VH-VL binders against Protein TIC 22, chloroplastic (TIC22). Designs and how they scored, part 40

Target 1, 202 residues: Protein TIC 22, chloroplastic (TIC22), of Pisum sativum (Garden pea) (Lathyrus oleraceus) (q9zst9)
Amino acid sequence: ATLTPNHVAKSLAGTSVYTVSNSDNEFVLMSDAEGAKSIGLLCFRQEDAEAFLAQVRSRKKEFRGGAKVVPITLDQVYMLKVEGIAFRFLPDPVQIKNALELRAANRGSFDGVPVFQSDLLVVKKKNKRYCPVYFSKEDLEYELSKVSRSSKGVGVSQHIMVGSFEDVLKKMELSEKSSGWEDLVFIPPGKKHSQHMQEVIA
Key: E = the ipSAE of ESMFold2; O = the ipSAE of OpenDDE; V2 = 0.75 times the mean of E and O plus 0.25 times the DockQ between their complexes.

## First folded at step 20 (VH-VL; framework fv_ustekinumab)

Design j6 (from y1 with heavy chain D55S; at its last look DockQ between E and O 0.02; V2 from the best seeds 0.00; counts 0 for: pae O 12.3 > 2, placed apart)
Fold by OpenDDE, look of step 20:
Structure j6 (fold): chain C 202 residues (1-202), chain A 120 residues (1-120), chain B 107 residues (1-107)
Amino acid sequence: as target 1 above (202 residues)
Amino acid sequence: EVQLVQSGAEVKKPGESLKISCKGSGYDFTKYWLGWVRQMPGKGLDWIGIIYPGSSETTYSPSFQGQVTMSVDKSITTAYLQWNSLKASDTAMYYCARLSEFDFYGMDVWGQGTLVTVSS
Amino acid sequence: DIQMTQSPSSLSASVGDRVTITCRASQGIGTWLAWYQQKPEKAPKSLIYYAYSLQSGVPSRFSGSGSGTDFTLTISSLQPEDFATYYCQQYNSWPYTFGQGTKLEIK
């Protein structure tokens, strides 16, 4: 059996993103280039959402005065799965930079939201494996410093894997039970690893 | 149709043993947790415990640990709640309910309940 | 264990009224909260799961909101069939504790 949406949502609990809503607390949606789909924009930084709000106000006069930036958790977003609406994430540019540096590919761009993980931070409780995945490289490095003598530099970087959040989610959705993908736990930016893992494993 | 059907009302005396049942149908019985809930007359809902029919794994509420026994016969998709020695305080309505292992929709399907009356 | 506290314990309202019931958790439970409706001599019925998601077949006049520790069930326009006892339940961690219930009565 594959992972259920609710299982995936649980792994996303605690991480906040920002979007723009109208006066009725509905997502402000943008049309795609083809006009075939509605797109909801989700930002990992509040300031990016504010910029989006400014654009909405400039392009859609009907939302002037009624639109606002609102926080929403990733698990909530994941569960919303509204037919006809596609969500697009706007990543933190700092984390894009971090991802590009780790890949050493100098590709100039990163597709999607970067996520970071390390096998050194895998934990076991009651014979169950948990693999933390971070939205912030800095947060991951901080945790590595607790288990390793060095948390910075080339030596620690080799223990860090980087991937796309969107790709990870897709793989989770397609994964079978006991494949290892069910072990992933997304760590909210700025939250203590021990605290979050305790809350999730409890 | 997904449903849980419980056994009929019971009238017992203190000290007697009792085993009530909950039969599932319309779904894969081995893939969902089954919970038991007690409701005393005119009172709220109390968790007794949960059991996973696929493995017979059980988890009891601390207040019910050692007081009752949950079991299943997956060949007939039936769960059981058992007392070895009933007390007057066991008088209550007992519900079984379904909970998914991986989809957290709460207790989405409930049995109709079994009324247990224990009196001298 | 996580304690769930509902408010109020009882409420009287009229058909057409907007009704709000609150549930508070003793610690953060994210959005792992469910609401149930129970009518006299009937089994509980699931209304809302994941704090704000409606179960299939539940009228749109029911809505849930909240995250963390504070949650709300709202009935936008009360109907005659809505008079019942309502329970919140957390399923963030075992044991999945219930609130004490809120009895909604006709005024």
Scores: ipSAE 0.000, ipTM 0.541, lowest interface PAE 12.3, mean pLDDT 89
Fold by ESMFold2, look of step 20:
Structure j6 (fold): chain C 202 residues (1-202), chain A 120 residues (1-120), chain B 107 residues (1-107)
Amino acid sequence: as target 1 above (202 residues)
Amino acid sequence: EVQLVQSGAEVKKPGESLKISCKGSGYDFTKYWLGWVRQMPGKGLDWIGIIYPGSSETTYSPSFQGQVTMSVDKSITTAYLQWNSLKASDTAMYYCARLSEFDFYGMDVWGQGTLVTVSS
Amino acid sequence: DIQMTQSPSSLSASVGDRVTITCRASQGIGTWLAWYQQKPEKAPKSLIYYAYSLQSGVPSRFSGSGSGTDFTLTISSLQPEDFATYYCQQYNSWPYTFGQGTKLEIK
């Protein structure tokens, strides 16, 4: 069988994103770019959600007294998406810049929410291996510098691959048990993988 | 298809009044902010102001406050930019542009422009 | 008002070149930055919104990045139809303001 929604959601535990809710504590929705459906915006940075809240208040009277920024974890978002609710992620713009720079080195482009991974990092905890996937390139670089101390001059970034969070989730959903995709753990920005693994596994 | 169609070019004398129009079609005119942008000959772009057709609420850029009036007639889905007494310095191309929902996608639809020439 | 300063003011390039245009805001604007393309006698065309998102129908050779005060527009492989004037615009704080423009000309 394929990986369950609960398994995929668990791999996302601990990462918060931010959205705007109305006075009834319902997500503020807007049309997607094509006008085909309603979407909720999910910001990886709280300040981006606060800026969006300011626009919501400025443009519609019904929100000027009642809308607010609320946090939601990615595992909760994933379960809502499985239930048919549509969202659009707004990543940290620093990570977009990082992704574009990595892809430019191979004449590629980038679209989506950046995630970063290295084949040099496979983490073992409680007799099980995990493949950490980072939302922050800088956090991955920090961990790689501790593992690859002899790699001065040849930057740790040569061992970093960038992908789209959306593509990784899709592949996890389509993958069967023992495919290797069940070993992924997403590392929140600003956390060490050891600290995160202790919190998620405990 | 969502579009903004502006009135034709105008040649006027100083002191005359003028009202140019921007007609929206293909969308709910009352649910999107609409704005006006000026481009003086050979120059860049300046925001004049924005108006919400549903309530007629307006916000002007400080340099245009009192210089021009924005209005709407929502029964014919049309916005207006009006001068009571034109000056030669009003010579410019004037664009209307729709603000996307909460401005998120930027100014997603632009009119074709109305050239206003004010000369003695 | 937030001043938007583009660099360079004009630029000559050849088809196939990688082109980068920068835009600096006089104060922080988060990611509320758009890029427009304008050809002679035409209305501006939106290319990039929210600093890094491509507008619908815009080719993937265009990309945007930046936040805060420093922003870039990149064209990875210049095409003949890309010769135009480019404007950045902040839409974080009213009044919304444009950069002075960057004229991209054929070399």
Scores: ipSAE 0.738, ipTM 0.877, lowest interface PAE 1.2, mean pLDDT 88
ESMFold2 (binder alone), look of step 20: mean pLDDT 91; pTM 0.917

